# Ledger of designs, part 1: VH-VL binders against Protein disulfide-isomerase A5 (PDIA5)

All scores and structures are predictions.

Target 1, 129 residues: Protein disulfide-isomerase A5 (PDIA5), of Homo sapiens (Human) (q14554r378to506)
Amino acid sequence: WMQNPEAPPPPEPTWEEQQTSVLHLVGDNFRETLKKKKHTLVMFYAPWCPHCKKVIPHFTATADAFKDDRKIACAAVDCVKDKNQDLCQQEAVKGYPTFHYYHYGKFAEKYDSDRTELGFTNYIRALRE
Below, numbering starts at 1 at the first letter of every chain, in headers, positions and changes, except where a header shows other numbers; antibody chains aren't numbered by Kabat.
ipSAE, averaged over its two directions, is called F for ESMFold2-Fast, E for ESMFold2 and O for OpenDDE. V2 adds 0.75 times the mean of E and O to 0.25 times the DockQ between the complexes of E and O.
[cut] marks letters that were taken out.
The coordinates of atoms that the task and the answers printed are left out; those that the model quotes come from them. Centres of patches stay.

## First folded at step 5 (VH-VL)

Design b01 (from a01 with heavy chain N31D A32Y; framework fv_alextatug)
Fold by ESMFold2-Fast, scan of step 5:
Structure b01 (fold): chain C 129 residues (1-129), chain A 119 residues (1-119), chain B 110 residues (1-110)
Amino acid sequence: as target 1 above (129 residues)
Amino acid sequence: EVQLVESGGALVKPGGSLRLSCAASGFTFSDYWMSWVRQAPGKGLEWVGRIKSKTDGGTTDYAAPVKGRFTISRDDSKSTLYLQMNSLKTEDTAVYYCTTDYWGEMDVWGKGTTVTVSS
Amino acid sequence: QSVLTQPPSASGTPGQRVTISCSGSSSNIGDNYVSWYQQLPGTAPKLLIYDNNQRPSGVPDRFSGSKSGTSASLAISGLRSEDEADYYCATYDDSLSAWVFGGGTKLTVL
């Protein structure tokens, strides 16, 4: 015996559904993915957050700038998803957006400078020195 | 052991075509970006092009002298890298090496296969 | 020609320290890591240095790398006859969207 399934309206396009160079990570693949990259800047965010929405184009442009450097990644974690809540708590995310830099998967520091493409790009370029 | 073995090198006339193969063993080929590097007799190393892993988009990039004439492809099920060379010129005469590519680290190299383009 | 400039030759005697330079621009060495490759006569190249100054397992500590601005250097201390080889620097060039090698330096141990 089967009831008719609900037909919810299609979800609005998410950042994850946009084809960009940003690596969208979940709890299941976060640690393993970060270990494979020498430098990863991670944006922890919530889709509803206005400050996050303002930063997304800048962070996306930064990821695209470094897309050809296999050792560098710009990654994002949606902390509102049920399956990511443990990860965001483990990483001590207390607000959105939060930016962490990881060196070979190891937390190195919180990024708290300018939330612009120029700010992010300059930060990442300095890591290569 | 981890190794790469190139094959397919030959003597061809200008304007001809040739396909090189590179057989990989001893590592998870599908995880790696791969490059082709060539060396003309008595000359230095010249990067030919690369192919990214499928997880990183599987896209290809080429050095200017070969762009439009050479195509790099991969078959992860066979752990094999390919270089299709068309419209060959005498300047393409070289030993062709395949190598793993991890941004600044061309760690594993084959012994090379020789391509001679001459009339 | 080569995008990265190396001296075509270098020489030393056993026990000496030899330095090989590699000069580029802001679009390559200035913005990216530098690697170095050793090619012994009749053999394929071998990775000697990566990430400017790191050694792969099996490379002796007498080989070292450095980078400053748009230039990089490979230093070989305690030079030995078996170090006679061609040495190449390499990096990515942002403007060309391509890996680039230096022209190579033939090191002769006298």
Scores: ipSAE 0.007, ipTM 0.607, lowest interface PAE 9.7, mean pLDDT 88

Design b02 (from a01 with heavy chain K52S K54E; framework fv_alextatug)
Fold by ESMFold2-Fast, scan of step 5:
Structure b02 (fold): chain C 129 residues (1-129), chain A 119 residues (1-119), chain B 110 residues (1-110)
Amino acid sequence: as target 1 above (129 residues)
Amino acid sequence: EVQLVESGGALVKPGGSLRLSCAASGFTFSNAWMSWVRQAPGKGLEWVGRISSETDGGTTDYAAPVKGRFTISRDDSKSTLYLQMNSLKTEDTAVYYCTTDYWGEMDVWGKGTTVTVSS
Amino acid sequence: QSVLTQPPSASGTPGQRVTISCSGSSSNIGDNYVSWYQQLPGTAPKLLIYDNNQRPSGVPDRFSGSKSGTSASLAISGLRSEDEADYYCATYDDSLSAWVFGGGTKLTVL
């Protein structure tokens, strides 16, 4: 038995519209924001990507875990937005999701370990100590 | 013209209270983090405290000498920053400046308002 | 006792290059960006350098900043009489959870 709604459900809020500790960056503020943080882990993503959707809760939980440390950030860049396409090309993003670690705004390395809250958290904690 | 104008400075007795105001114009005040910085006569600059932008939650931080005695607040509808000073000490005698503060960029400063705490 | 140490005075003649040092620790300069402020006699401070080495619009390129480890420096090239002022370094201190200023350096142009 199927029941049809009278109206379509409202669209779900985008990651950027959710109230989280993730810093959502665009090309205009990317460099200046990263240089003010000792450690930033950046997730380059596309909203339509299923692999990205699976990681978002883990990455968000990681950002929330470090929210009280002003030197640490978990940031995200939506590479589908027109304003961000030049940035994502400059950062050599070839697929989604891609994770980069920046030290005071300087690209240091690609993160290729587990895409889980535990994986991200352990990585960042190792950088702090 | 981007400007900050402090007011409210006065002569007060030890233990007294005073509220300083800082009127902002020429920029989007609600997006700005704001700080108070003071300078005792003939001495150096000393940071008093800051308040984050409205969008960042209006959170406050204070230097140890003023923590618990001073309160920073803002009224974004009036583009005005406030410093409520309680339990004033002679050591609080200074010119008080308000300034914009974007993670250490204190770019815009007012001319200051003088607070003298004396018997 | 200032958390950041500056020489109390510095001097030079017109046209010279002078440098003002600012020394801290790993919890402040070592971990955070440094800014510099110029205060002309009887005036409010003015932001001169931010993020270690960046100049605000309107600041001449004669002024430059640098940071190495737990120390920072302000350099003034082509010194002019109008550069007579007090200069302050500033940074965030992680252990104090507070912004801190150096004690200031009085620059005299001889």
Scores: ipSAE 0.007, ipTM 0.557, lowest interface PAE 11.4, mean pLDDT 88

Design b03 (from a01 with heavy chain Y102F; framework fv_alextatug)
Fold by ESMFold2-Fast, scan of step 5:
Structure b03 (fold): chain C 129 residues (1-129), chain A 119 residues (1-119), chain B 110 residues (1-110)
Amino acid sequence: as target 1 above (129 residues)
Amino acid sequence: EVQLVESGGALVKPGGSLRLSCAASGFTFSNAWMSWVRQAPGKGLEWVGRIKSKTDGGTTDYAAPVKGRFTISRDDSKSTLYLQMNSLKTEDTAVYYCTTDFWGEMDVWGKGTTVTVSS
Amino acid sequence: QSVLTQPPSASGTPGQRVTISCSGSSSNIGDNYVSWYQQLPGTAPKLLIYDNNQRPSGVPDRFSGSKSGTSASLAISGLRSEDEADYYCATYDDSLSAWVFGGGTKLTVL
């Protein structure tokens, strides 16, 4: 039932509001959360970034593929949030998206390969050896 | 300095109950998974059970010999881990260690507290 | 009985290389990562190796771990008198839904 036919549609859910297997982290819980996972691939992003928007479905599908593996996580940090600005600076994030691999919370390398579900999945599977 | 200190060990009769405590300091306890591991006199290590952080669901898991008799809990405001032991058996006689638990990697250990179950 | 099998004892002389085996099954070592613990006489255990072959900060590179199939090994090179201790392997057992330790190996430095 329509009370106001000229009303704008409700805003689209943010990535954080979607029910996915991606771990959305903030500065306060970043370090301790990463320590609990052997392998974490982290996507540093800005919600307004077009390149980030294109990657989000691929990254989300990758997180879902590994959701049952307790040693693996795909995590995301919104670098536009006030709470995360210090974290993104400390992690040397110079543009969006930026992907970092952490081994038990320690930065190991920057991921610069294909930003697709297949690319991310193959990378993470190789780490399992 | 990262440290765990167990307390509460005592001599108890079979069928009795006992609560052990483990005081944590030097790290963010609320983010840590915690385990209890025991060692009978002159014997090897035996995992008792664990508790996950509240952010990871706060769930507990137990080894078969203690399931239904022992309960693990935590108080993050006091940085303290607990082991409630009910229906104690002579086979429960051991030194009980608390330890941090990252998917079975038990990095930090206390010095242990001794529980003796005897008539 | 322990689910993971270790030799009850091992020995060596200073400077030698010693290996300690840990044998399991597909439901434990075959599917999961292995850790190793050192227990010096009268002390609590100490994490020596995690994730099959990784060393915590402060553990010298004389200690190394490996895993093949359903077995794991701890190698200690350049053996020293202070390495005399009990050594335990550990892993998760899928069939028991529990963490399990090996029976332990008492290492004597002659």
Scores: ipSAE 0.006, ipTM 0.554, lowest interface PAE 12.8, mean pLDDT 88

Design b04 (from a01 with heavy chain E105D; framework fv_alextatug)
Fold by ESMFold2-Fast, scan of step 5:
Structure b04 (fold): chain C 129 residues (1-129), chain A 119 residues (1-119), chain B 110 residues (1-110)
Amino acid sequence: as target 1 above (129 residues)
Amino acid sequence: EVQLVESGGALVKPGGSLRLSCAASGFTFSNAWMSWVRQAPGKGLEWVGRIKSKTDGGTTDYAAPVKGRFTISRDDSKSTLYLQMNSLKTEDTAVYYCTTDYWGDMDVWGKGTTVTVSS
Amino acid sequence: QSVLTQPPSASGTPGQRVTISCSGSSSNIGDNYVSWYQQLPGTAPKLLIYDNNQRPSGVPDRFSGSKSGTSASLAISGLRSEDEADYYCATYDDSLSAWVFGGGTKLTVL
């Protein structure tokens, strides 16, 4: 290594840095953003959590599937960030990942079904009543 | 305050062409999806097509009867929506309305402009 | 015929509750949101109901919408003479890849 040192590779992009349709929200914009959408499914997560890492591709694919529906959003909140700790406490997040459904910004229910693209898309489609 | 004003309606012979304009004011036109809806004399409403905002891809969609003949475009610098109509048929005779489009919810409508296609 | 079926006419007297139906299929109403439009004589249509049951600002609460399966309904409570108009339902049709309107219902206030 010393004879032929290479610069370390750049760190992998965070979920927030990836080009996806997921809305990444923080404490100061959470309430206002949710009120503008009829249906929002929110994933509360921690970047270090292995269970969260497995769900991220499925949740991202779901967000991309609904990107053209202006009334639907898939949003994410990083509960490890200091600025989000009050929000995650207020929303009664006890573990990661936690999924909540909001109707025009009002908490309606916790999503506890399959953590797959199919599970999420079926749930969101059923909400269109 | 928020308003849409259509113009360009005329009497045209079958096979002719016509361009309609829709001038928008009172809102941020560049963020809005826009649709055209028509109504033949004494008949109901028929969706013609739509155009998305540039930030949402700027793509267009058309109803089957007008596909290949009509083109929707927009000029955000002028806050104006256009409908280019080619190969006009007598069945295209209608009042044409422009409207804002929030995923099919047509919130703001103009008063319409009349197109008559007659031999 | 229209892809969405509405009765061509409906009537009521002042103060009554009137309901206008809109019938479709699984590829349109069954899978998508329904909106309703009011067209007063000689005027452009106005959005009356969106997302099955939501009212735009300025629409009184005596107008309400509902959806069940492949059918939707517009209800007008406390009917007034000024409600005399044509009413249209609308939704997206997955099979046609297009937005579709019902044939319209002419409401007469007797």
Scores: ipSAE 0.007, ipTM 0.568, lowest interface PAE 12.2, mean pLDDT 88

Design b05 (from a01 with light chain Q54Y; framework fv_alextatug)
Fold by ESMFold2-Fast, scan of step 5:
Structure b05 (fold): chain C 129 residues (1-129), chain A 119 residues (1-119), chain B 110 residues (1-110)
Amino acid sequence: as target 1 above (129 residues)
Amino acid sequence: EVQLVESGGALVKPGGSLRLSCAASGFTFSNAWMSWVRQAPGKGLEWVGRIKSKTDGGTTDYAAPVKGRFTISRDDSKSTLYLQMNSLKTEDTAVYYCTTDYWGEMDVWGKGTTVTVSS
Amino acid sequence: QSVLTQPPSASGTPGQRVTISCSGSSSNIGDNYVSWYQQLPGTAPKLLIYDNNYRPSGVPDRFSGSKSGTSASLAISGLRSEDEADYYCATYDDSLSAWVFGGGTKLTVL
């Protein structure tokens, strides 16, 4: 062609599109999925949020570390999706990221410690004992 | 106290039928997956089959030796699990246990009920 | 014949460490979590270990489980006379679409 057009690069895969051990949940399956796991740490997030973007690699590494523990899950909920807005409001999510621990689907506490792989793994290890 | 109590074991001739019951108490039966496990005299444990909770689809799965002959069902209003055994064979002679089943984690067991299949 | 292979017997004296093996294949142990059950003489089985290495409440920490490849092991440290029992491993078998138990190991405390 007379112009040498370069298509923009394809967008990077979303967190949900990446092959990870993070369990991506929506309002339709949130309650039922959590009931099947003894311990679930849930990250409520927004894809545009810079603080969320910084934590995602740490949270993903944590999920991957516990992938062989069937009773433990690290799950994520995208609160910007229209279908998840009611869920995020019901769970009292006031900002992003927000971390909640659920025991067999029951809300137990908010996680407010370090947003690092080490912080998350230490927290989850403590839950098993 | 979380408890399971089996009943219905008997002496039956080959080709006969028998229904076992398992009464559950001390936990929310309707949320539990339930399994049957058997043990022939002097032998090891053998999984018979399971039934999922209604919330998880209420589906049943069976071990190959009993598939097509045995049927597992539940009555959540009575907190009772059943095993309907048809076309019984001498190889079905065993103590039958009911158990809770959380994906193979069989935490609660009954004391068992004895089924003897002989002529 | 059992799909999972265990030694038929094992023995030890009080205070020793005893290990019971459970060997399978890629379609069962290789792909799935392993649980262990203890059956004391004349009683129903009891869940001892689940999800490879987790203990239910009330199970002493001297019982531990492990899994490597297509094999699993139950270790009993500080062996006691009350540990004399039959021990069974169990897992899901993808090819059979069924839960399977090992043949059992009779542990004798001498």
Scores: ipSAE 0.007, ipTM 0.559, lowest interface PAE 9.4, mean pLDDT 89

Design b06 (from a01 with heavy chain G104S; framework fv_alextatug)
Fold by ESMFold2-Fast, scan of step 5:
Structure b06 (fold): chain C 129 residues (1-129), chain A 119 residues (1-119), chain B 110 residues (1-110)
Amino acid sequence: as target 1 above (129 residues)
Amino acid sequence: EVQLVESGGALVKPGGSLRLSCAASGFTFSNAWMSWVRQAPGKGLEWVGRIKSKTDGGTTDYAAPVKGRFTISRDDSKSTLYLQMNSLKTEDTAVYYCTTDYWSEMDVWGKGTTVTVSS
Amino acid sequence: QSVLTQPPSASGTPGQRVTISCSGSSSNIGDNYVSWYQQLPGTAPKLLIYDNNQRPSGVPDRFSGSKSGTSASLAISGLRSEDEADYYCATYDDSLSAWVFGGGTKLTVL
């Protein structure tokens, strides 16, 4: 009857724990944060998803490439966290990863092209004047 | 390496029962949604049902032909998925595959286990 | 029996481009991602395309997927004899609360 859970070994650093230019958002700050950026590409993900794990380095490199552009953000939302489940449902996330482009906080379109640094950077560059 | 291995397939009489197992390795089973898919001889793929992870409610969904007769369960401590099949009919004759269910695709598939329901 | 409609067969010669269609409705393809599976004779199905147009590691770029409205398609360019297989589309159906598969397309390489 005694549950004595062993302290779990330290997990590998989560994406959120890594020092990157990716803006990690939660339900409480999602809307207000996106309103402050002209262009935001958002990756909705689950940490256990193999497809998400493969894309994370590419998306991170993209965020780092635009770190000095005040008008652009690459953001991520962990849809497995309890705090984010309502947000991910409201944004109609039906699978992982899902990529949405927002213009001043307004949903504009779903990104369905190549999930590579080159694909993401070309997409974002085309949005700029 | 990510693997799924089904077992438990057999020849069973109509009205009988059978339990299939699916042993998972190489990924965090407890976080995965899992499905069973079957294929009758010479026919196409047919989804049987799924079970969500415990964090997502641990609920099950079933295709209409098996609802009330089949039960899907999981044992996360053993990384094993189960399909309990009751009141078997000849129409249940098929190769049964277990697969991961990532909301938008079935990524990993086992090799399947054959169930034959015949008199 | 199948909720999604595929042609039962397709054929081509080596080097040709072949396309396999998959037709559904607003409650399935119209509202959800589409995946495609390849089943070589005597083997289990293998994921070929996911999220409408994405390829898993190890799937060559001559395989591509697309979706428009309530229909999806799989294109195979540079057709090879080893592509001879059954191909299935699949998606989730919101009305049925179930995964649904196409009836399958047997691709013959002549």
Scores: ipSAE 0.006, ipTM 0.600, lowest interface PAE 11.3, mean pLDDT 88

Design e01 (from g09 with heavy chain A32Y I105F; framework fv_cilgavimab)
Fold by ESMFold2-Fast, scan of step 5:
Structure e01 (fold): chain C 129 residues (1-129), chain A 121 residues (1-121), chain B 112 residues (1-112)
Amino acid sequence: as target 1 above (129 residues)
Amino acid sequence: EVQLVESGGGLVKPGGSLRLSCAASGFTFSDYWMSWVRQAPGKGLEWVGRIKSETDGGTTDYAAPVKGRFTISRDDSKNTLYLQMNSLKTEDTAVYYCTTDTYEFYGFDYWGQGTLVTVSS
Amino acid sequence: DIVMTQSPDSLAVSLGERATINCKSSQSVLYSSNNKNYLAWYQQKPGQPPKLLMYWASTRESGVPDRFSGSGSGAEFTLTISSLQAEDVAIYYCQQYYSTPTFGGGTKVEIK
């Protein structure tokens, strides 16, 4: 007469586990991946950060809007993961979220404008080709 | 990782022709604009010309001294950039560098080792 | 063409001392739409190709030591090496990419 309670419900899907066009990068593939795209906007984040949680839907919508453009990528790096700590320190990430624009893998500038789909989309569309 | 390797340089007489090649690896060559930059012995740097990516129109631009004599082309299937040099003059004597041309952002990012072209009788 | 003028042509500096190189363009290389100066700096050592040091006048390329700094806007620019090291002996070139690319004549930095 044992009791076999239901297994705990699975945790909510992480951003990485969601089916989106966002490229989730780690320290070992960051440089290689960015070099393959003319324009990449990268969001450095922490899953626990409330400001990050609010921006994620906007950033995801932006990535999905550009999914068919081979020159453009929206990428994300989870700075809480052990494997990414050195990368986030090397990229001078001092808080979350932090947004950097890379051109062919080279850091070009920090994005400090509106953290909305409209803001991100306008920024990307304004980049010269 | 990123490598640009020039070849085809050598000695050629005035009025002659020569074709330079630049083999690219370690990046998505087809997405990059590419340039040729030359440097005469003991002198400064001089831009020769560029070719845009196919997506950006694949057009070419040339510096005035070489316009009409030099032609830049690319073969994205072979990751190779070319410089066809015709009607060569002694003033064309230089080390020719292949370079990635990021244009709007930071100019010339990666450079090859260069190949020497000597135009002399 | 935009003409780039560098000064001085050569500079001898003792180890640990400051080196200052000036670059002037014949017209402004400031792009009003993004407020960026389309000016780069390169370092070239004997027998080597040029190496990108700095772009947008003041943004250091990855891996470039912080003793290298760029300043200026519009048509007048400066590259500063705050404390010259032995490995900094080279010829330095400024380059505009606002229009058809043109380079300055170069400044040779050597140890006194």
Scores: ipSAE 0.000, ipTM 0.568, lowest interface PAE 14.3, mean pLDDT 88

Design e08 (from g09 with heavy chain I105W, light chain T59E; framework fv_cilgavimab)
Fold by ESMFold2-Fast, scan of step 5:
Structure e08 (fold): chain C 129 residues (1-129), chain A 121 residues (1-121), chain B 112 residues (1-112)
Amino acid sequence: as target 1 above (129 residues)
Amino acid sequence: EVQLVESGGGLVKPGGSLRLSCAASGFTFSDAWMSWVRQAPGKGLEWVGRIKSETDGGTTDYAAPVKGRFTISRDDSKNTLYLQMNSLKTEDTAVYYCTTDTYEWYGFDYWGQGTLVTVSS
Amino acid sequence: DIVMTQSPDSLAVSLGERATINCKSSQSVLYSSNNKNYLAWYQQKPGQPPKLLMYWASERESGVPDRFSGSGSGAEFTLTISSLQAEDVAIYYCQQYYSTPTFGGGTKVEIK
């Protein structure tokens, strides 16, 4: 009885803990990281958000599709983390998920198309050099 | 100006372990993808594995023959790349080169002189 | 993994003559998003590490003489040395970096 044999199962791995090509960014490395990439599509999310949970596998597949292109990144920011709240407010994130495209670290536009692997990959492939 | 200097090679028995180091200078190490490539005596080149820059997620990939036995890591504060080799086999006998992959090339643009690893009984 | 096949295994040519080395990949190494072939060529002289000659199939690395040229696209590539010099005696390797990097078996270039 001294030991609980029915301890709750361990929590599911977070997106950040999964082996993916998604670049997980925080407030202190966001700007520096984006400046080094010609094209970055950023997903601002909250782990509790059902809409975010549905998009994560699509966004992850997109990141994996571009993993060997050094000019392209698919990045994510968890806006619920204390250290990221200032960043998400500064980037004008009003809801989750929110997708922004950055060109060499400069905000270029909000992505507001299909939240599918096909939608994301078509968008990235259409970006002009 | 760019220099890569490997060290840590030597003679080791089958089943043994060895750690190789690669000291980098003359470029921004933290921005570079780094790889290990080996060459068995009198044979061709074989890619061993790579580690991406922290900016690109710092992830590693390995060739099938070494997966699960070798581990690549980096210390950007020391400009140093590492290859931890466990469960060594005679087939791992080779000169081991560290290589860079800078942003514009996507291929291996700089190579060290190599360090010899001999696995024999 | 993408398999790289080089031909011939060895090549003997006279000084000043053209040397041609072929490289085939088991699948295309052309990346459609940037229209670049992820194919490199290396030169290795005895006792030395490999040296990058060519990247993106046809772009010459700085300091590489213009007698070296690369051509091809998709899955079939060629390295040409237009006028072989004594210092060009070496083993030449093609390499794809479209996915997990793989090398061809090498082509040894010798003087007749």
Scores: ipSAE 0.000, ipTM 0.515, lowest interface PAE 17.2, mean pLDDT 87

Design o01 (from g09 with heavy chain S30D A32Y; framework fv_cilgavimab)
Fold by ESMFold2-Fast, scan of step 5:
Structure o01 (fold): chain C 129 residues (1-129), chain A 121 residues (1-121), chain B 112 residues (1-112)
Amino acid sequence: as target 1 above (129 residues)
Amino acid sequence: EVQLVESGGGLVKPGGSLRLSCAASGFTFDDYWMSWVRQAPGKGLEWVGRIKSETDGGTTDYAAPVKGRFTISRDDSKNTLYLQMNSLKTEDTAVYYCTTDTYEIYGFDYWGQGTLVTVSS
Amino acid sequence: DIVMTQSPDSLAVSLGERATINCKSSQSVLYSSNNKNYLAWYQQKPGQPPKLLMYWASTRESGVPDRFSGSGSGAEFTLTISSLQAEDVAIYYCQQYYSTPTFGGGTKVEIK
């Protein structure tokens, strides 16, 4: 029709739609991407999870802090997406958020420390030694 | 996908020389330490030597039986690993495998198909 | 060099039964600073290169079935296959990477 109501404001961009240094990975590129980096910290998450929403700014800030380091990556996997469910099951993700450290694409350990920018950056800096 | 493709194997007489190549693709070759591992027909695995990434000093280490006779080198611009074998002995007869070497976490992750070196008169 | 000794040389186990492979190092491969055992296990099937199964003695490589488990510390290690499947027929090697890498002699696993 000719009378259009004012369009609602666009919804806030999803984490994947934001321009950040976080590498958003899916099942078909996960293994190939991780093997290209010496150190990768991966956040497995669900967009609806309140605990995940609180961590996202901290994890993003961490990724941005290491953006110029060729050996380090911070990556995220949305475990609610159909195409990622097999990946999250195979990586033994039992809750959200879950953080895994991978060394040249190999699972090395689960990160269970502080879910803050300071906690993440201190962990990654220790790996750089 | 990760691929390691060995070549250069063949028949050589005792005292001869041979150069093996390993073409790498699908990963950041220049960041990886690389090793050669061999397996004599019907026998077990034997580590031959390694070369570190340039970032970690680019140094080489060798198993005692090959030290002084074999030289490992790499060309990161071509994603290629080399094994120069001199003064070959019948005991060097084996399938030679190229493999990635991340020793701080695990042993040898990715392996090539291998190339056969036969040293006989 | 650290000498790796595997036992037995050959093992025949009925399908569905437990297979146990032992590996001994001539000295400890436990690194005190990080409390990790620098010990890996490999599976080699006929005509194929070896495949990494286990690292740090007990950490399974991604994609390795949970029927494979590693145990032990210091100088004595065990690889266990809790319920042998036909596809598990292979030669298994332990390897230390605490110092200059060395492999055990291998254990051939066959179905009884």
Scores: ipSAE 0.000, ipTM 0.591, lowest interface PAE 11.7, mean pLDDT 88

